# VH-VL binders against Cytochrome c oxidase assembly factor 8 (COA8), part 22

Target 1, 167 residues: Cytochrome c oxidase assembly factor 8 (COA8), of Homo sapiens (Human) (q96il0)
Amino acid sequence: APERGAERRDTAPSGVSRFCPPRKSCHDWIGPPDKYSNLRPVHFYIPENESPLEQKLRKLRQETQEWNQQFWANQNLTFSKEKEEFIHSRLKTKGLGLRTESGQKATLNAEEMADFYKEFLSKNFQKHMYYNRDWYKRNFAITFFMGKVALERIWNKLKQKQKKRSN
Short names: E, the ipSAE of ESMFold2; O, the ipSAE of OpenDDE; V2, 0.75 times the mean of E and O plus 0.25 times the DockQ between their complexes.

## First folded at step 13 (VH-VL; framework fv_pabinafusp)

Design X6 (from W5 with heavy chain F103Y, light chain N58Y; at its last look DockQ between E and O 0.58; V2 from the best seeds 0.00; counts 0 for: pae E 4.5 > 2)
Fold by ESMFold2, look of step 13:
Structure X6 (fold): chain C 167 residues (1-167), chain A 122 residues (1-122), chain B 112 residues (1-112)
Amino acid sequence: as target 1 above (167 residues)
Amino acid sequence: EVQLVQSGAEVKKPGESLKISCKGSGYDFTRYWLGWVRQMPGKGLEWMGYIYPKDSDTRYSEKFKVQVTISADKSISTAYLQWSSLKASDTAMYYCARLGDLYDAFWYMDVWGQGTLVTVSS
Amino acid sequence: DIVMTQTPLSLSVTPGQPASISCRSSQSLLYSDGDTYLHWYLQKPGQSPQLLIYEVSYKFSGVPDRFSGSGSGTDFTLKISRVEAEDVGVYYCMQGIQYPWTFGQGTKVEIK
């Protein structure tokens, strides 16, 4: 994939915190970054007269956010854990300790670390492929329901015009 | 197989409390709305309200908003319909029914429980 | 509330003959998303309701081909091309566009 879609979605300009979808409140709020996923959660507001369609859209967006945060939290944790494991294993093979003589944490050079990155990508290829497929499925569904909510708003405006004409 | 299994028939007196249950199986209970429908003796069907079990978000028909409480325990895949003080007029058959999931734009009830007969009399 | 009115309230049908049930709503059931949320249920004697047709004309899984639905706006019809003994029960239409969702009063179908 060309870029990390979840982070790019959530790193949009501050305009995201003022998101006002059709027939939805302007009271959606962007929370602080989650410490594991590094994604900012959206806190969705529930309007008093929420239609069944609006309710489905909101819950789909909430559950997609939850799914995305869980995926990246798990991936970031696995990446950190396996990275340290790789470094420890390679240092042990070279007969080196975990610390240098100066007390600093021993490290591997860029070429050695490249081996880790290649192995990590290979091990997680299928998982990321399924993540991409599910990400597109969810975003298509969200876009579809946003379109339906937009039509609902137009319909309500036409009903108001019909009532005014009958007066 | 997707199933909704309700608790058994109840015979109660006016003023007593009651909590009837609806247990879902064969599907992800937390990802589907679950509704309650009343059928008075010899009468048709009335929608009472529904719940989304994942977050317990509930909606009520205005007629039933103060008469009943709808709840769910997602850990045991069970929804509840509850009265704090029964009236003789609450005598009816009560059905639970599954509504659509997050991806379904349709608001029909595709799976129904077997019903719980509640009789309130002295 | 949207009032759903069914006619007739009772039907006696000779086996093998067609049957037709009408459902009228007090306002259009064409929803803001371009779909019409009119659904049909059958409650067989002593049983729970079961879904037959959703969104006017789409048969639910396992529903025999002899059932069909049609209509638009405020007028809807359920047809059974050849009534069988298993089709006995009370048929309900339901609207799903506005809270509270409401049902018709029911049409009892019996075999002569």
Scores: ipSAE 0.236, ipTM 0.669, lowest interface PAE 4.5, mean pLDDT 83
Fold by OpenDDE, look of step 13:
Structure X6 (fold): chain C 167 residues (1-167), chain A 122 residues (1-122), chain B 112 residues (1-112)
Amino acid sequence: as target 1 above (167 residues)
Amino acid sequence: EVQLVQSGAEVKKPGESLKISCKGSGYDFTRYWLGWVRQMPGKGLEWMGYIYPKDSDTRYSEKFKVQVTISADKSISTAYLQWSSLKASDTAMYYCARLGDLYDAFWYMDVWGQGTLVTVSS
Amino acid sequence: DIVMTQTPLSLSVTPGQPASISCRSSQSLLYSDGDTYLHWYLQKPGQSPQLLIYEVSYKFSGVPDRFSGSGSGTDFTLKISRVEAEDVGVYYCMQGIQYPWTFGQGTKVEIK
């Protein structure tokens, strides 16, 4: 009995392109677009005297970025796979080969592809709704913490100025 | 139910190494900070440090920075407190505690482990 | 580091009577966001510490209504309106505004 080759589920490798910014960078760095998600990763700067609140904000931003990268990497992979399957199925139904007489990859017309896009969007509508809800929740939390950190930084600057005036 | 379960009591000699554990259950272990608190016999509570288990980002109190190592294994929802060389002065109860959620602005300890008694005697 | 000073360090209370514990910080615990990062913990005999009150006055889940926290800036108070036998233990204030977190010395509450 031939051993059914375990179909390696091409899990999108969680290898966010480890663009390592220069060690002496005091700023957040934006990497090139990830090959799977097409999202540009941000490398967050870690201050030497990072407050606990600044740390929490940084972690929340990092987690939200990772969440977005994973979502879009999986979504793009699913889209590409389903698109290819759709094209192959439609060509087969038409009695057409996968290649034209000229050796080019056979393609469907814009109308046929519009049906695919409509079906894909309909099928993934609920997934996109959940994504959007969670996206807003995360970004509101980030914005809230950004406000708190901004106030903290202002307060710390004021305290330092008062201490310098008292000496 | 949200719980932190610590390893059992330890009796050691001076100079020995020790690693105690704190296992989280009932919550997302990678979402919450975990702190360690020391209580010497008949004394008050002392903050040692905390870790973010997702990436093992760790902060120490200056008093404990050289004395102990805090680590975590997120795959098994477990944090650790480690000594390379124990002293008699390390005799204490050690508590792990959940320090706060990624999405809250709070830095209080809402869930505590049962404690691990470490006795270091000659 | 912020020094937390509790008074008294020991309190013997008759059941049904009120109790009051003071906690003073060496620096203001009022943060720039308007929150005050003072927390109260209770350690019952032979047990782990438990959270009672967070941010000066907010009761943690399951904490009886007889507990109340108050204060501002550097001076804080935990009150028990009617002490019960189950309230025996050591109470700790903690500041969470500046790292490292620091505790008060603890106040031992006993029943007469």
Scores: ipSAE 0.786, ipTM 0.917, lowest interface PAE 0.6, mean pLDDT 91
ESMFold2 (binder alone), look of step 13: mean pLDDT 90; pTM 0.910

## First folded at step 14 (VH-VL; framework fv_pabinafusp)

Design Y1 (from X2 with light chain I97Y Q98K; at its last look DockQ between E and O 0.75; V2 from the best seeds 0.00; counts 0 for: pae E 4.1 > 2)
Fold by OpenDDE, look of step 14:
Structure Y1 (fold): chain C 167 residues (1-167), chain A 122 residues (1-122), chain B 112 residues (1-112)
Amino acid sequence: as target 1 above (167 residues)
Amino acid sequence: EVQLVQSGAEVKKPGESLKISCKGSGYDFTRYWLGWVRQMPGKGLEWMGYIYPKDSDTRYSEKFKVQVTISADKSISTAYLQWSSLKASDTAMYYCARLGDLFEAFWYMDVWGQGTLVTVSS
Amino acid sequence: DIVMTQTPLSLSVTPGQPASISCRSSQSLLYSDGDTYLHWYLQKPGQSPQLLIYEVSNKFSGVPDRFSGSGSGTDFTLKISRVEAEDVGVYYCMQGYKYPWTFGQGTKVEIK
């Protein structure tokens, strides 16, 4: 029985560009677009007196960001690979080389590429549906925690004002 | 099944180092926080601290901040509690507990380890 | 730190009779979102603690209906409507409002 070579799924290297914000920043920082996902990473600020709820919100945001980065990095890699394979296959079927007489990379017309996009979207439809469902679930949770953290911060400010008036 | 399994009982002398373990199974270990609780012989429960195993972000009770180190190895779903130098006063039962996940609003301990008895005697 | 005070520290109950344990906090456990972060744990003899009630009155999965939690602000109560032999152990209240988390002293429940 021929050993089915385990196709090393070229997982996009999880090398999220470690954009390091300045050490004294009191704000969230947005990095440059990631090379693979094209998503801009956010560096989340950590307050000195971070509450357990604020910590949980930060961790949820970080995990959701990592999830998005991995999804889109893999999706973009898959798209690029399948697009190139489609172009090569179609050019070969037409009896055309990969390069024009002028030495340029041979391209397909817009109609032929429309077929690729339709097929790609159809093939990945279920994957995108699951992504969208999970995206909404995560963002709903983040929004809920943001609301709770906002209320906590308001409450803490009110308690501090009351204590200053009583002294 | 979701469970936490702790390392076995330890008998040590004062001044020795110790590292006990808590292994999670049946759930995503990186999604939940893990806490440590001390129970001295015939006494109540004392909160020591917690860790987020995904990035090892750790918080201590002020009472335990200098006494112990909490760590985790997410690759084997294991958290640790360690002492650099044990004291007779460290004789206690130590429990690990799961504190809830990223999507839960607040923290209660829903799953507990069986406990690790640490005895420090001369 | 928030101090949690349980009363009584020991309770001897006849099987089938009700039991009540009080827990008082040194400050209000009412959070800004309207939730109150008081939890109850039971430690049966020779066992690990187990969650009974979370957020004052919510029964944890598998907890019998004879258990109920109530209270508000600083004063909380755990009730057992009919104590059974399996209810023997030490009950702890815990606040999850502010770090560090703190437990009550525990209430030992015994059968007469």
Scores: ipSAE 0.811, ipTM 0.926, lowest interface PAE 0.6, mean pLDDT 91
Fold by ESMFold2, look of step 14:
Structure Y1 (fold): chain C 167 residues (1-167), chain A 122 residues (1-122), chain B 112 residues (1-112)
Amino acid sequence: as target 1 above (167 residues)
Amino acid sequence: EVQLVQSGAEVKKPGESLKISCKGSGYDFTRYWLGWVRQMPGKGLEWMGYIYPKDSDTRYSEKFKVQVTISADKSISTAYLQWSSLKASDTAMYYCARLGDLFEAFWYMDVWGQGTLVTVSS
Amino acid sequence: DIVMTQTPLSLSVTPGQPASISCRSSQSLLYSDGDTYLHWYLQKPGQSPQLLIYEVSNKFSGVPDRFSGSGSGTDFTLKISRVEAEDVGVYYCMQGYKYPWTFGQGTKVEIK
């Protein structure tokens, strides 16, 4: 079910989405975008006969999703706060109010806002560098375990075919 | 320094309950599986089960599945092994051991606790 | 359950001489990815077990070069090229291939 154009009322979550997947799902499925991180969570199926490798892969994917959602939720919040502070500071320096005559929020032009974006990027460069490093580490590990699980599943199918033929 | 420190030796009677502990330090306790191993007097090692402390997801060896409960309290970096009703056959040394983390390819126990001797006798 | 069988169960060795411990599994430990999940532990007298070798032949951090592991399929060997007094204890092989994970019965190594 799509939620096009719907606006969630703002809640103050501690930076982590709380989505409860269906109880009887037999497959992974993708939930709606998180309000603060704007990422779509994957909701993971847990089979009764989950192998040790399958468990590791599932937990690695779950924890990477949580880590990623938390990072972007925090960054989006920081960006919004610093953007408003920058605009307020520049409007105050120009002797202008926070609202126009029509009551709409006063803003800065594209060239003025470019200074903010450059400053924000510079200020947060190291944090984004560490995020990218950790993202690649996690993505490589996930890909590696996906390969191992795929081979395990093929191997198990071959074992079951061999067992039925010999019986 | 990565350490697992277990609770002290216990002397119990059959039918009593018991909960022994294993406290981890020097590493992110929530990101490593933690397992329990039994060693009966004069015998070898037996795998009992493991837990992932972040979400308390547990797995048991079938032999031990109904005999013990494995749990963890991640806020104090502590795992537990407990019996609701001890038997004389539960007399053994019990070890906790750290297993692989999220990024390890497969399972081996790299850090072990010092062991907790449990003696159950009438 | 995969049965792990060690031989010998007891070994008395003169200091400085080599020692060899065999471990045989009741089924192949070779996984579909080409890795083999066979590990070796040492339990020194009065101590908890410690990891020596993981995945057949990889020495764990801090393990002396005199220890080596080899083997494939169902047959594995731990070798100590020159036994020292600190190597005394019980050696266990363990399979991490299939639940439940199982250990060998142990090989006690003593100095003559």
Scores: ipSAE 0.272, ipTM 0.679, lowest interface PAE 4.1, mean pLDDT 83
ESMFold2 (binder alone), look of step 14: mean pLDDT 90; pTM 0.927

Design Y2 (from X2 with heavy chain K54R R98K; at its last look DockQ between E and O 0.49; V2 from the best seeds 0.00; counts 0 for: pae E 3.9 > 2)
Fold by OpenDDE, look of step 14:
Structure Y2 (fold): chain C 167 residues (1-167), chain A 122 residues (1-122), chain B 112 residues (1-112)
Amino acid sequence: as target 1 above (167 residues)
Amino acid sequence: EVQLVQSGAEVKKPGESLKISCKGSGYDFTRYWLGWVRQMPGKGLEWMGYIYPRDSDTRYSEKFKVQVTISADKSISTAYLQWSSLKASDTAMYYCAKLGDLFEAFWYMDVWGQGTLVTVSS
Amino acid sequence: DIVMTQTPLSLSVTPGQPASISCRSSQSLLYSDGDTYLHWYLQKPGQSPQLLIYEVSNKFSGVPDRFSGSGSGTDFTLKISRVEAEDVGVYYCMQGIQYPWTFGQGTKVEIK
């Protein structure tokens, strides 16, 4: 029985964007689009006196960002691979080469490509549904903790104002 | 089932180095903070610090900041507590504990390791 | 640091009788989000600590109904409605509102 070579699923390398913000930055920085996911990474600022809630919010945002980067990197890779396979298969069925007489890469028409997009969307529908559900869950949690951190910051400002009035 | 399994009891001399371990199982080790708690013989509980294993972000109590190092290896779901130079006063039971997840409002220790007894004697 | 003071430090209870443990904090444990970050732990003899109650009054999973937590601000109480032999151990309150997290001295509960 031929050993079915385990297709190494080419997992997109988790290319942590090498974007390093300036060391003196007191703000979140947005990097250039990642080459695989096409998502712009955010480098989160870490305050010197980060509260437990601020830390939790930062970790949740960071994890959600990494989750999104991995999902879209893999999705884009899969899409590109399946698109190329579809084009090659269709050209072969038509008796056409991969290159035109002018040496350009042979392409399919918009109607033929519409079939590919429909099939791709149908095949990945459940995956997208799960992604959307998890995206909403994560963003709801982030928003919730953003609210808590905002309240904490307001409370801390009020305490500081009271202490300055009593001195 | 969520479990924390700590390394066995240690008997050391003053001045020796020590590294004890806490291995998590039954949960995503990278998603929960792991804390360390000291209990001296016949005494109460003392929070030492915690680590987020995903990125090794660590916080210490000021009492322990210079005395110990907390670390983690997420690839094997293991956290560590280490001393560069033990003292007789480091004789205690050390517990690791799992904290709440990223989606919980705040942190309590819901699952505890069995403890590691460290004895430092001349 | 927030100082947590438990009273009494030792309690001897007849089985079936109620028990009450007080925990006082040197500062309010009410946070800006409206939550109060007081937790109760039990350490049974020769065992690791276990969570009993989180955020003043919420029972942890598997905790018997005879346990209840109450309080606000700086004053908190753990109650056991009917003490059983399995309730023997040291009870600790803990604050989680400010670093460092601090425990009470512990209250040793024994059976008469």
Scores: ipSAE 0.401, ipTM 0.773, lowest interface PAE 1.4, mean pLDDT 89
Fold by ESMFold2, look of step 14:
Structure Y2 (fold): chain C 167 residues (1-167), chain A 122 residues (1-122), chain B 112 residues (1-112)
Amino acid sequence: as target 1 above (167 residues)
Amino acid sequence: EVQLVQSGAEVKKPGESLKISCKGSGYDFTRYWLGWVRQMPGKGLEWMGYIYPRDSDTRYSEKFKVQVTISADKSISTAYLQWSSLKASDTAMYYCAKLGDLFEAFWYMDVWGQGTLVTVSS
Amino acid sequence: DIVMTQTPLSLSVTPGQPASISCRSSQSLLYSDGDTYLHWYLQKPGQSPQLLIYEVSNKFSGVPDRFSGSGSGTDFTLKISRVEAEDVGVYYCMQGIQYPWTFGQGTKVEIK
């Protein structure tokens, strides 16, 4: 079955929700981008008769989403802070103010900003390397357990058909 | 070293409340399911339920769902088993046990607490 | 509930001799994911249970080679090739495929 989407598809959080029907008709859904991480959260459906494998898969997906959102929220904050500090330092070295005569925040050109981007990537290289390793580990595990849950559901459907045929 | 240390033996009267504890150390307490097992005197083992300490999601054996409450305080790496009104039939040894995490099978118990003997008598 | 039945309930063994414990389940322990969730525990006198064998035949870390598990479907066996004094206690099989998870009634192993 297809995943149920959010009713509103802009950056604002969806203010409209519907009562969730029985598990057979409910699916996961995707919300608007998180303010800090810029990632779209998945809101997971919890079935009434959730199996141990289904619970494990759901928690693995939930924890992976939380871990991913936390990482990018922290990186976006760090990026913003260090970008401003870099600009401030370079403007001071050039003898320029932090604002133009029109009151706009003074900036550096793209060539000047390239040094910041290189420095930021270099400084955070090891952290991003560990993030990528853990990202692949988590996605492999998710795929593995999705396969197990799929087999479980097929097995249960076959058992239910045999029961109905016997009745 | 992975350890589960349970609270000490309890002697209670019927109708009293009780909360016993299980403190985990040597591992990330929040990432592993934790189960509770009852052993009545001279009897075998009975699974009571488990908890995922990260979010306090619990699952109970139907036999025990009304009888006990399973909870956890992840800030102190401690799980709890609680009765609001003890009965003489609650006299037993109670074990906590570590199950698996998100990446391991969680249907067997690899590390057990030392047990808490609960005696309920008039 | 899945009923786990152990045979024998009590076993006296001469040191150095083999021992064999049977465990039967009321339904297949082959789970829909292709794994068989049958586990063996030992509870030594005055101690907590300890895991010996997981998923039919896999020895847990630190378990001596004299322990082995086998079986499939509904019939399982734990074998001790040469019983030692430290092996005394109650042995339990357990299924992990269906709530409530259930144990066998236990097999008490003693030295003659």
Scores: ipSAE 0.294, ipTM 0.692, lowest interface PAE 3.9, mean pLDDT 83
ESMFold2 (binder alone), look of step 14: mean pLDDT 89; pTM 0.906

Design Y3 (from X2 with heavy chain T30K; at its last look DockQ between E and O 0.71; V2 from the best seeds 0.00; counts 0 for: pae E 2.5 > 2)
Fold by ESMFold2, look of step 14:
Structure Y3 (fold): chain C 167 residues (1-167), chain A 122 residues (1-122), chain B 112 residues (1-112)
Amino acid sequence: as target 1 above (167 residues)
Amino acid sequence: EVQLVQSGAEVKKPGESLKISCKGSGYDFKRYWLGWVRQMPGKGLEWMGYIYPKDSDTRYSEKFKVQVTISADKSISTAYLQWSSLKASDTAMYYCARLGDLFEAFWYMDVWGQGTLVTVSS
Amino acid sequence: DIVMTQTPLSLSVTPGQPASISCRSSQSLLYSDGDTYLHWYLQKPGQSPQLLIYEVSNKFSGVPDRFSGSGSGTDFTLKISRVEAEDVGVYYCMQGIQYPWTFGQGTKVEIK
């Protein structure tokens, strides 16, 4: 399963060019964490002579990133929302206000919050199981296409080397 | 069940604009490349270009790059081929065809539209 | 661009007899992954093209067993073991290894 929901394979080989500003980068680069998903997006470089196979790989990586960003943005929002609703409901049951006398948000202790975490995990277990399955499917496909692109580049280098010798 | 349904035949005069459509059904339209193929009267097939509808990324054969515009509206599962100014030499049958999705490593057309006959004459 | 040349350009066949169509490419269609991206389409009279054979020899879904493809490198063949009336039309080979994708000029198959 992926920890924190980040794409370990998809984002690891890409870096931010420290000498090439965003929007004019000559490399893939990794941006700051997204506000909603807390994942670092990859900003993909599109080479001048991108092959159709390279295009497929880039779009698969882009689409996987989009899918991953959406999943975690939705999960983070749901978690925050349901957490506040749980706290609100339990405070109401105890006859307490939503804020302390100092104006800070009232909260529940760790024992009380354990019920929420258990319920949330149980409720979302199957959703995360399907996410993990789809994550592995996508990463297998990306790895497969990365291999095909690598072979394409080797072949092109060999053909180019052959032409130089014949000239 | 997987189908590509194209708009009907068109009769136009030189200089007129035209936008023909190709609507996909029975599959996830935005996730499959879609291409256009021209067949001039009595002639063979010519590749024109393709589009990935999800992000509208489009690639043309050089012959057609200036001649036509390929576009898509993924919200209604429809791709388009359009001319800003038709010429008599644009008289042909035009086919849309489905290519592979991101997970399949193939560039052949497994599903074809029925074709749209475009006739340009005075 | 890769030029695809079909031979013959037309073929008149007695029903029940075999037919053979040749397709030659201007360069090898063997791709770097070890696969060969040569495909065959049939356009029946008054119809849109349909896929018959993909990657040299694989029959597409619903294609009769009488169709077979073979070849390698630059030379490819489509065979119809026993031509039937419904096989009339124009056959096109196509390469898928180098953009733009290109077709042969077509082979018209007719019944005598």
Scores: ipSAE 0.423, ipTM 0.731, lowest interface PAE 2.5, mean pLDDT 84
Fold by OpenDDE, look of step 14:
Structure Y3 (fold): chain C 167 residues (1-167), chain A 122 residues (1-122), chain B 112 residues (1-112)
Amino acid sequence: as target 1 above (167 residues)
Amino acid sequence: EVQLVQSGAEVKKPGESLKISCKGSGYDFKRYWLGWVRQMPGKGLEWMGYIYPKDSDTRYSEKFKVQVTISADKSISTAYLQWSSLKASDTAMYYCARLGDLFEAFWYMDVWGQGTLVTVSS
Amino acid sequence: DIVMTQTPLSLSVTPGQPASISCRSSQSLLYSDGDTYLHWYLQKPGQSPQLLIYEVSNKFSGVPDRFSGSGSGTDFTLKISRVEAEDVGVYYCMQGIQYPWTFGQGTKVEIK
């Protein structure tokens, strides 16, 4: 029985652009769009006196960002591959070459491409539903932690003001 | 089943180096923090520090910051506690414990290792 | 650091009788969100510590109904309504609001 070569699923290389923000930055930095996901990475600021809750929020944001980058990088790769295969298949069925007489890449019309988009969306519907569900769960948790961190920061500022008034 | 399995008991001399291990199983090791707790013979529990295994971000109690190093290898779901030079005063039971996940706001230890007894004697 | 003080440090109880352990913090464990981050652990003889109660009054999975936690601010209590032989061990309170995490001294519970 011929060993079915395990089709190396070309996982998009996790090469998040190593944009290094300036060392003295006290703010989150937004990098250029990633070449695979088209998402702009955020470089999160780390405070010198980061609380455990602030640390947890930062880790959750970082993990959620990585999750989004991986999802969209893979989705865009899959989309591009399936789109190219669709175009090639349709051109072949029409008896047309991959290049026009002028040497340009042969394209399909808008109606034919609408069929591709419909099929692609239908095929990936469940995947998008799971993504959306998990996206909402993650963002809800992030928002919840942001609220708690905001309250912690307010409380710490109030305690510091009370201590300065008592001295 | 979610569990933490620690390395076996160690008997060492003063001045020797030691590295003990804590292996997680039954859960996503990268999603949870792992803490270390010391218990000296006949004494209470002492917090040492914790690590986030995904990126090895580590925090120590001030008492232990210079005494020990906490590390992790996420590829094998294992955390480590190490000494460069043991003292007789390092004789204790050492526990690893899982702290809350990324989605929990605050810190409690829900899963504990069985402990590693470290004996340092001349 | 937040200092956690347990009382008593030792308790000898007749089986079937109630037990009560107090834990006091040097600072309020009330967080700005209204939650209080006090936890209780039990270490049975020759075993690892185990989570008993989290956030003052929430029983951990598998914890018997005879255990209850109460308190607010700086004063907390663990109660056992009817002590059983399996409840022997050292009980620890822990604060989880401010780093570093700190434990009480422990309360040894023994059967008479």
Scores: ipSAE 0.829, ipTM 0.937, lowest interface PAE 0.6, mean pLDDT 91
ESMFold2 (binder alone), look of step 14: mean pLDDT 90; pTM 0.915

